# VH-VL binders against q0atu2, part 94

Target 1, 119 residues: q0atu2
Amino acid sequence: MLDKKARIRTSREYRNVFEKGKRLSGRFLIIYYVENALDNNRFGFITNKKIGMAVIRNRIKRQLRAIVREYQGQVKNKHDIVLVARAGIGKSSFEGMEKDYIAIMKKAGLFARNANKID
Below, E stands for the ipSAE of ESMFold2; O stands for the ipSAE of OpenDDE; V2 stands for 0.75 times the mean of E and O plus 0.25 times the DockQ between their complexes.

## First folded at step 3 (VH-VL)

Design vb8 (framework fv_ivicentamab_arm2)
Fold by ESMFold2-Fast, scan of step 3:
Structure vb8 (fold): chain C 119 residues (1-119), chain A 119 residues (1-119), chain B 110 residues (1-110)
Amino acid sequence: as target 1 above (119 residues)
Amino acid sequence: EVQLVESGGGLVQPGGSLRLSCAASGFTFSSYDMNWVRQAPGKGLEWVSIIGEAGDTDYASWAKGRFTISRDNSKNTLYLQMNSLRAEDTAVYYCARGSYWDETLFDYWGQGTLVTVSS
Amino acid sequence: AYDMTQSPSTLSASVGDRVTITCQASQSISSYLAWYQQKPGKAPKLLIHKASSLESGVPSRFKGSGSGTEFTLTISSLQPDDFATYYCQQGYSYSDVDLTFGGGTKVEIK
């Protein structure tokens, strides 16, 4: 579970990331990201209705939070990052989602070195 | 600011056709799912159709086969082609933006355009 | 089908009153219910999403609650600007079913 201060909480904060941020698409994930004026990173998670029923969406959301938490130390400071699950994510494995997250974060230049190490 | 402006409404004979337009501004149009929602005079709200970022579409059961939703991202414009119109299609048609975190939430609406189907 | 039933259809109230509107789903929609406010001649405005989460700029006198099949919208101290028609909407599914709004509740001056 992510700490409360590491979560994007309000509709206004989500809108800011979508409208001012950059967008990169992976296989199962899209990220939107923008620098913030805080001393920490904040994450948001979106599993829209096209993915499937609430049970599927809630499982995906929990798994994405677990992945983000595991790799928190590799993420460059002072960013608001929103993860949007794509339609195909419901058929992905946990490992598949994790690999996609690592790949897209590296492409965005948001990982300091690599996903498994902190300098 | 976000703005949605509908046009194309008017009087049409039963069995006729009409095309509605919605001009969008103030946001990255291509990043949002867009919807049509209608309201018959003095009645409640009724969802018509949705179009996603990739052009994927879904329709209310009663609209399927008669209505076609489309978008032109280069012009920031949403369309609704309405065929085989019936008296019960008389309504104000609203263009509505689906919230990015949940496409079923309509966070911004246009002013609406009135379609009257009458002899 | 996710049929949405609102009650009452019309409510008469005075400024300062506590107003409660109920929305019932024909089957469970978890917490995926939104509330909209529509003033005469205007487009609807999103007030609440996920049953209880206020949209930015919505006054704290508006409160949503409920889950599953029973939901309420409460206005704790009605203001002149609150006389309007309110709609609930299920956002749980539109795959093989239509997105559904409640029939609306008109809050009018007593």
Scores: ipSAE 0.007, ipTM 0.552, lowest interface PAE 11.4, mean pLDDT 85

Design vb9 (framework fv_ivicentamab_arm2; at its last look DockQ between E and O 0.05; V2 from the best seeds 0.00; counts 0 for: pae E 13.7 > 2, placed apart)
Fold by ESMFold2-Fast, scan of step 3:
Structure vb9 (fold): chain C 119 residues (1-119), chain A 119 residues (1-119), chain B 110 residues (1-110)
Amino acid sequence: as target 1 above (119 residues)
Amino acid sequence: EVQLVESGGGLVQPGGSLRLSCAASGFTFSSYDMNWVRQAPGKGLEWVSIIGTEGDTDYASWAKGRFTISRDNSKNTLYLQMNSLRAEDTAVYYCARGSYWDETLFDYWGQGTLVTVSS
Amino acid sequence: AYDMTQSPSTLSASVGDRVTITCQASQSISSYLAWYQQKPGKAPKLLIHKASSLESGVPSRFKGSGSGTEFTLTISSLQPDDFATYYCQQGYSYSDVDLTFGGGTKVEIK
């Protein structure tokens, strides 16, 4: 699980990313992202009810946090990033979500082109 | 300051059509799901329709085929096209913003516009 | 379909009274119930989400409780500003079902 320092936790912080950030869509994910004034990255996760029941949404949130955690070291420092799951994400595999995350982060310029996992 | 301002209401004959508008300001309109909710004079609240950030839509069962929700992000405007109007469609129509946490929670509302369907 | 039955339709009370409004769902909606307050001639205002979570700026005298099919909104000590109509809303699902509100409870001065 991402620690407290790496998570967007307040309504004000989410609002800031949505209001001032850039938006980029992938196959299963949309990201909103903005540079912050901190010394670290922070991530937020939104799984709308359109995706499915709470059990499905909770599973997707856990899987997305795991993916973000694994690639945390590859993300350019000082960014607030919110991941919004698209309706079709419930049909995706874990590997499909992971591949989409890497692709969208690289396209946003937030990720190294030859990203490595944290071992 | 978040503001939603409805317009386009008025008197219309049964079988007629009307298009409502909702002008949004004070937030990044393109990042939020938007809703229409109506209230007949002296009656309760009734959900009409939702439109998501990707243009995905859903409708109350009684509204399908007659009402069309749409949005223009370049103008920060939400629309409701109402066709084949009936006396029972007489109501104040509210524009309402879905919360970024949960699109079914209406955290900001406009002041409403009255639609009267009468001979 | 998630029918929402709200009771009573009208409630007469005095300032300082404890008032309770009930909302019943025809099927379990877990904790996905919101409460709104509407004053005459005004748009509704969100008070409570997820059955019991108070919105910022809402006085602590408002309390929501319940889960599944039975929910209550309690005002522990009614104030003049609280005379209004209250609505519950299911937010459990809108995919191929309608989002539904209760019929409303008007809290009026005794």
Scores: ipSAE 0.221, ipTM 0.783, lowest interface PAE 4.0, mean pLDDT 89
Fold by OpenDDE, look of step 4:
Structure vb9 (fold): chain C 119 residues (1-119), chain A 119 residues (1-119), chain B 110 residues (1-110)
Amino acid sequence: as target 1 above (119 residues)
Amino acid sequence: EVQLVESGGGLVQPGGSLRLSCAASGFTFSSYDMNWVRQAPGKGLEWVSIIGTEGDTDYASWAKGRFTISRDNSKNTLYLQMNSLRAEDTAVYYCARGSYWDETLFDYWGQGTLVTVSS
Amino acid sequence: AYDMTQSPSTLSASVGDRVTITCQASQSISSYLAWYQQKPGKAPKLLIHKASSLESGVPSRFKGSGSGTEFTLTISSLQPDDFATYYCQQGYSYSDVDLTFGGGTKVEIK
């Protein structure tokens, strides 16, 4: 599960990621990531009205959390990572989201070298 | 002690409306996602709706347009407005607390309230 | 879609028996599977989360196992208090489908 310590919760934490982190864009996701001083990773999720109605945005967030949970143990430690959903994500399948997440995380070099279940 | 107490169930005619309530106590209500799950007589469990801590909502595909979930944090109360009720909506309706770290799990349930839709 | 199929629908057993209930997901849900126990006229009770993690207060005779698409709930030695209906539930995805429970397995006295 994506527990408390694995979540970005405060505006300050989000701002730190946006200001100091690196940015990469995928088909459906943009990620901002920065090293943290912790022993674990923290994830944040951003959706906007361009994605759709609140119920859609909420659904997307749940889906993204599920994806992050799936691969959480395979991500290099000591990172704060914010996932920003792009407008087209509302039309994507879960599998499409997952593939995009994997691709962008690989591009960012955030998966552990010996990570499994990535491909 | 966490407690959830549903109310508002009863007999209603097809096409009618009913509003269920769930009184929560023993925890910080506003900090948890809340759900409705129903169970037709002699049947299995069926998720109905969720409302997050920010008031964001989601519904089962079959529930959209007829059911509305809401919450009043000042009253520690969860609601389910049911409209255009059908015979197949006959069920015990449970309010269920979402896990703090995984809203897809339900760690506490109320005793349920019976809704009977019949002519 | 993440359809959840439980088997068997009903099983008869005696006190002391080893009982195994299976839950199959139509797609991989990793380890995000929960088990619930429900007794007649009562609300469901969460027993296991993340496929194998017991909730507080749950007897050790309950064991959850599996990952991907195949999951099992095992009661090593059935006790009188264990006669109930058990449900699995996927907590993996909200994709185009609703949160899905299995159809349930009723464990009754032989």
Scores: ipSAE 0.019, ipTM 0.658, lowest interface PAE 5.2, mean pLDDT 89
Fold by ESMFold2, look of step 4:
Structure vb9 (fold): chain C 119 residues (1-119), chain A 119 residues (1-119), chain B 110 residues (1-110)
Amino acid sequence: as target 1 above (119 residues)
Amino acid sequence: EVQLVESGGGLVQPGGSLRLSCAASGFTFSSYDMNWVRQAPGKGLEWVSIIGTEGDTDYASWAKGRFTISRDNSKNTLYLQMNSLRAEDTAVYYCARGSYWDETLFDYWGQGTLVTVSS
Amino acid sequence: AYDMTQSPSTLSASVGDRVTITCQASQSISSYLAWYQQKPGKAPKLLIHKASSLESGVPSRFKGSGSGTEFTLTISSLQPDDFATYYCQQGYSYSDVDLTFGGGTKVEIK
């Protein structure tokens, strides 16, 4: 769903975000984010085994990718952003995950000016 | 920069016990799932156990009840307690770091420590 | 657990050859397959994750493909640095399911 340019792909890229970036927690998600040296954003997605079986984790990743795609045009550029699914996300609805994403991205200051009119 | 150094291997009698250690450096140890993987002389790789960032554990079915994985985040150290050792447990034991975004990928490995179970 | 059958066990090849290694899972693992390279006396090195995604610094002559139950690692033009043993590994884990490696494929000088 996301273009290759907009993906965090390597362990080194993920590690940079975790080690140098800011962390912010919501109800179902944690984001890590750091400014990058590119002219675009990159997104990464993590579902750890604590969430549940791999099938459940794969479903959550796909739902999160869809949410990120929906709002990607509203995200301030030049950031690497990793979404980490928290325990309990498997019991949330798509709409619950979406609302959590919007709230946490607003709190982080990562949405552009017109994004504040989403809610 | 990332380093994993195993220790505690050696010769042990059948039925005996050993505790392996893995000293980690160059990364935020508490943020990563950690694994043990073994390799019998001249044989292939065999996953042994994983411990997550919150202390949750999984084991290969043959290791359950005999082996215990643990971690001490204040010492950046992973442990494997091996009890009731058998000749078939003879192997090089590797400490392996799980990738943050996919804990089933092992992106950094130590050089291993040899465990020999023989009379 | 998901049994992984890797073939061939040993493969003789010359520099410049195309080398193909196959890994079969006993049940579908979707795309949750990794490939590792191990040189004698060294720890394994991750080459490919999620069946076809190359790790940073891995030469483009390495290509992973497949999904479901059958996966292939291809080296398009074998180089001296590529003589090693290669392992596949399934990453489709449950709390009650083992992570398993294939038996390995040793790529030797012909």
Scores: ipSAE 0.006, ipTM 0.537, lowest interface PAE 13.7, mean pLDDT 84
ESMFold2 (binder alone), look of step 4: mean pLDDT 89; pTM 0.914

## First folded at step 4 (VH-VL; framework fv_recibokibart)

Design re1 (at its last look DockQ between E and O 0.50; V2 from the best seeds 0.00; counts 0 for: pae O 2.1 > 2)
Fold by ESMFold2, look of step 4:
Structure re1 (fold): chain C 119 residues (1-119), chain A 123 residues (1-123), chain B 108 residues (1-108)
Amino acid sequence: as target 1 above (119 residues)
Amino acid sequence: QVQLVQSGAEVKKPGASVKVSCKASGYTFTEYWMHWAKQAPGQGLEWIGEINPDSGDTNYAQKFQGRVTMTRDTSISTAYMELSRLRSDDTAVYYCARDTGSLWYPSGHFDYWGQGTLVTVSS
Amino acid sequence: QIVLTQSPGTLSLSPGERATLSCRASQSVSYSYLHWYQQKPGQAPRLWIYGASSRATGIPDRFSGSGSGTDFTLTISRLEPEDFATYYCQQYESSPWTFGQGTKLEIK
């Protein structure tokens, strides 16, 4: 899905986002984000057992990756961003998750100037 | 009662592959990073890599990149480390070790270790 | 990668003596990311000190860790027979998560 370069892949990278990053909550999602020292963005995804069974968690991760991939070109560079699925996300629609993502990313100021076309 | 139980010792020829297993019990397998380390006879510890058992994402030391593959089977709480194109300096004890912290806030130190798996590479 | 150099390689002392084990990093390591392990022959390593100075559960008060930047130490105030082992430092500052080569603490 996301290119290897655009994924948070190491344990230390995850810790850095939670240790030093900012946090914003939406209806279905929480994002943690921090500036990185790279020329690109990296994304991470967290679902835990509180979300539901493994089938549900895997569906949620797949859908969130698809949403991130769709809008990644509009995200300001140099950020590590972790999406955390909230309890209750299992009852959401894809469109509901998508709208929540757009709203929370816009509130965080992570979309570029042309982000108005996303909304 | 956290336990990491590794597969038994193996003897391999140069050029072969070996796959070591590490079965976890006493905790939720998918909520902690798993690491692998090598210790050649009479030598120190060398980190090989790590796996996120939930996502399957891996991070390997450059020295092992291209020869190591780490996988897991979440249905049986088991991590695997496969090392290919074996050579004599791969003779070592291989350990799995669990990160003390959670997937999203790993501690970077290891509170539980497997018993080790001796891999001997000889012609 | 960050190289951790431990000194001395081998330290021969008697019970009751004070031991000082050094770990020097090739680059600065945040104290939260410097850890120590003890290993006895035929056994897996055991977490001993984490975050430079915090003792793992059940580790005796005679063990203390300190240091910052590139220089870290593990001190044993009065050696007991069970303390003779090999000690490794490890860093989590930058991938790969390297270990020092070890200091073998052996009985004189």
Scores: ipSAE 0.531, ipTM 0.834, lowest interface PAE 1.8, mean pLDDT 91
Fold by OpenDDE, look of step 4:
Structure re1 (fold): chain C 119 residues (1-119), chain A 123 residues (1-123), chain B 108 residues (1-108)
Amino acid sequence: as target 1 above (119 residues)
Amino acid sequence: QVQLVQSGAEVKKPGASVKVSCKASGYTFTEYWMHWAKQAPGQGLEWIGEINPDSGDTNYAQKFQGRVTMTRDTSISTAYMELSRLRSDDTAVYYCARDTGSLWYPSGHFDYWGQGTLVTVSS
Amino acid sequence: QIVLTQSPGTLSLSPGERATLSCRASQSVSYSYLHWYQQKPGQAPRLWIYGASSRATGIPDRFSGSGSGTDFTLTISRLEPEDFATYYCQQYESSPWTFGQGTKLEIK
């Protein structure tokens, strides 16, 4: 689980990301990201019923949190980042999700270009 | 249709605690922030706090910090507000309200409200 | 916090008349974050106008909202008996979310 300090925790914070941030769409994920005034990154996660049943949504959220946590140290500092799961993510593998996350974060310029899956 | 159904009226002594429930139906419970508001007799509305039913994250008004606890049970789409160390000025109708835009849209308004729960604090 | 001041506190009018309710904010509020609610005695508040000027579902067109910055207005062109209630403005600009103290629209 992500540390509380690394999480977007208020409706206002989510709103701020949506209003002021940039949007980028991947295959399974949409990210909204904006610079913050903190020394750390904060992550938010959004799923909807189009992904599937609650059990599926919960699984997806858990997997996304795991991915974010795994690569947290490779993300440029001082960003608020909201991950929105797309409908197709419910049928994706964990590896597929991870690959998509890395790709979209690189495209956004939030990851180093040489960032890869760690063994 | 969207409905928020709250628990019944409560009568408490000063110093006691009260836990009000708000059962949601007609929509995906975890996709909307839930708010709670207080309305003292003959007075206006006062925001107490909010909860993200998905993550469980809560934010409270400073006035209620340390005395209010908001929780939820996603399995039954129910939000709870517990207020402790009750005093006479806690006597009020308490409302839960759904935030339409907090997770998906920049605008946020309370589009659906519970019917309210009267909490009476008397010695 | 943003303080919303509504005026008048009480408005006494007759059916058929025009009603104008004011909501003034202590600082600028984006129009998309200014909302109005109607409340009748013994009932929960009901969303009435959102985003300063958008009528909620089922709200008659005799109701209109306007304004920007710090000054917002709810107008009822021709009062109907069912319109007599208390109206609250609310801001979603910055936490804590705050309400006006309300304007009670009563029958003269």
Scores: ipSAE 0.270, ipTM 0.812, lowest interface PAE 2.1, mean pLDDT 91
ESMFold2 (binder alone), look of step 4: mean pLDDT 94; pTM 0.951

Design re2 (at its last look DockQ between E and O 0.04; V2 from the best seeds 0.00; counts 0 for: pae O 10.2 > 2, placed apart)
Fold by OpenDDE, look of step 4:
Structure re2 (fold): chain C 119 residues (1-119), chain A 123 residues (1-123), chain B 108 residues (1-108)
Amino acid sequence: as target 1 above (119 residues)
Amino acid sequence: QVQLVQSGAEVKKPGASVKVSCKASGYTFTEYWMHWAKQAPGQGLEWIGEINPDSGDTNYAQKFQGRVTMTRDTSISTAYMELSRLRSDDTAVYYCARDTGSLWYPSGHFDYWGQGTLVTVSS
Amino acid sequence: QIVLTQSPGTLSLSPGERATLSCRASQSVSYSYLHWYQQKPGQAPRLWIYDASSRATGIPDRFSGSGSGTDFTLTISRLEPEDFATYYCQQYESSPWTFGQGTKLEIK
C-alpha cells in the first residue's frame, strides 16, 4: 500500500484536484493533476461501476496502486494526482495498464523522460 | 512498413454470415489493439468494435452486440470480424485499423487502415 | 455516447483559398482523443491530425488542428488540388468510439 502521506483521502482534496487541476486521458486511464503545497506527491484512485463488478474494480485499484508505487520515485514532486480508470481497463493486461500509465504521465510532464517499464 | 491487408469482396444473402480477415505485417501484431469500422455506401464511418490481439479480449458497439464476433490468429498475424444474421443495411465497406493507444502513447488514434472489404447483402 | 457534429457538411472552395472545418462534441473531449482523418473516394481513411493538433507523418504544414473541450478545428491555409476530400473527426474519450459525419471539401 501507498504511504498515507502519499494518498488523497478527503472529498475536499479530490474536489480540489478536479476543479483546479489539469485533465489528461490515456487508453485506460484519465489523470487529473495539480500542484500541491507539500514536499510529496499524493495519489487518488477512482474506479466506477462501468469498469465492472466490485471484485474487478478492487483488482484494478490494486493494480493501479502497484504501478504507482513502482514508479513513485520517478514522478515530479509537489503534485496531487488522481487516476480514473476508463471503461475497458478491466479487460486490459497489467502490462498494458502500466504502459498507459507511463505514457500518460510522460505526456503530462510528470515523469522523468527516461522512465521505463522494468523488464 | 506497416500494412493491413483485408480479404476480398463478399456477396451474401440475408440471414447469412460473413467473415472478413485483416492480415497485419510490419509490426508486432499482439502489441496493438485492432479496430473495425463500417462505412455504408455514401455514408460516414461507424465504429464496430476492438480486439486485443494478445488476450483476445473484445469490446463491441452496442449496435452490433450479439451479431459481431472478433477473433484473431496470432500465428499468422490476422484479425477476423464475423457478422451474422446479415441484412440489407449491413451492405458496406468494412475496415480494420490499428490503434496506437495500447502502447507508449496515451492517444488511441488509428494510424494504419486496411484497404477495406465490400460486403454486399442482397436477396 | 459522444456525438461529433462537423460543419459544414459540404465546403466548396477553390485552390489557394483557406479552409476551416469544425468538429463539435456533445461532451468535452481531451485533445489526446480527438483525431482527424482524410478520405478520398474509393480509398480507406488516412490519419491526418492526431491529438487535436499533431500532424501525422507526411502531412503538409498547410494543415493545422486546434481546439479544446467541445470545439475543434481543422484548418488548411492554402488549398491544393490534392486536398479536396472528405474529412472526419473522431473521438476516443469514451465508448463507443465515434466519428463525425464528415465534411466534404469539394472544388468550386
Scores: ipSAE 0.007, ipTM 0.634, lowest interface PAE 10.2, mean pLDDT 90
Fold by ESMFold2, look of step 4:
Structure re2 (fold): chain C 119 residues (1-119), chain A 123 residues (1-123), chain B 108 residues (1-108)
Amino acid sequence: as target 1 above (119 residues)
Amino acid sequence: QVQLVQSGAEVKKPGASVKVSCKASGYTFTEYWMHWAKQAPGQGLEWIGEINPDSGDTNYAQKFQGRVTMTRDTSISTAYMELSRLRSDDTAVYYCARDTGSLWYPSGHFDYWGQGTLVTVSS
Amino acid sequence: QIVLTQSPGTLSLSPGERATLSCRASQSVSYSYLHWYQQKPGQAPRLWIYDASSRATGIPDRFSGSGSGTDFTLTISRLEPEDFATYYCQQYESSPWTFGQGTKLEIK
């Protein structure tokens, strides 16, 4: 869903976001984000075994990638953004994850000024 | 105890492929980056690439791009490195090595190494 | 890519002497991205110094690392017989994560 250019791919890139980035917590998600030197955004996703079985973790990753894809064109460029799934996310609905994502991205100021179709 | 155990030595012909395995034990395999390095006879160390064992994402040195493929099987805690279109200067010991830090805050240094796998390419 | 040049290539010294090993980077490297390994023949490398100056677990205090920017040094204050090996620096500043070519520390 996300192309290679829009993914955080390397170990150093992850470290940079956590070392120098800002953090915001939502109900089901935490985001870490930092400006990059590119002309595009990159996204990374963290889920671990504490969330649940592999089938559940894989479903959560697919849902989060779909949410990010839906809104990626409305995100201000030049940011590396890592989404960390919180332990309780396995019991959330897709709609619940989506609303949480929108809320924390708005709070972070990461949506473009004229992104008025996001509620 | 953390261990990285690699597959045994291989002898290959030019043009063939080799797939080296690295079985991890004593830690949660999917929570640490895995790296691969090459050491040709009498030479220094050369980084080949890295894999995120959770996502499967890879990052290769440009010199190896197009010939190397890194994969993993999380069900058996094993990383793989496949090198194709082998040539004589691929003769080397190949190491897997674990990043000391976590997936989200890797240290960039390697605290545990496999024992090495000698790959010999000869006609 | 960042090239790490180690000097000297070979350092011949006797036990009890002080050793100074240099690592020069082609571009600036943050101290937290410069690391050192020891390797003996037939063995895998071993993490020795990380973050330019921090000793890995079990490494004796006769080993010290220093430096910043493009110039880094590994010093052994008083050589012991087990210290004779090849030492590599490694950078994590910019991909690919390169190693220096090594300094072989051998018994005179």
Scores: ipSAE 0.548, ipTM 0.842, lowest interface PAE 1.8, mean pLDDT 91
ESMFold2 (binder alone), look of step 4: mean pLDDT 94; pTM 0.951

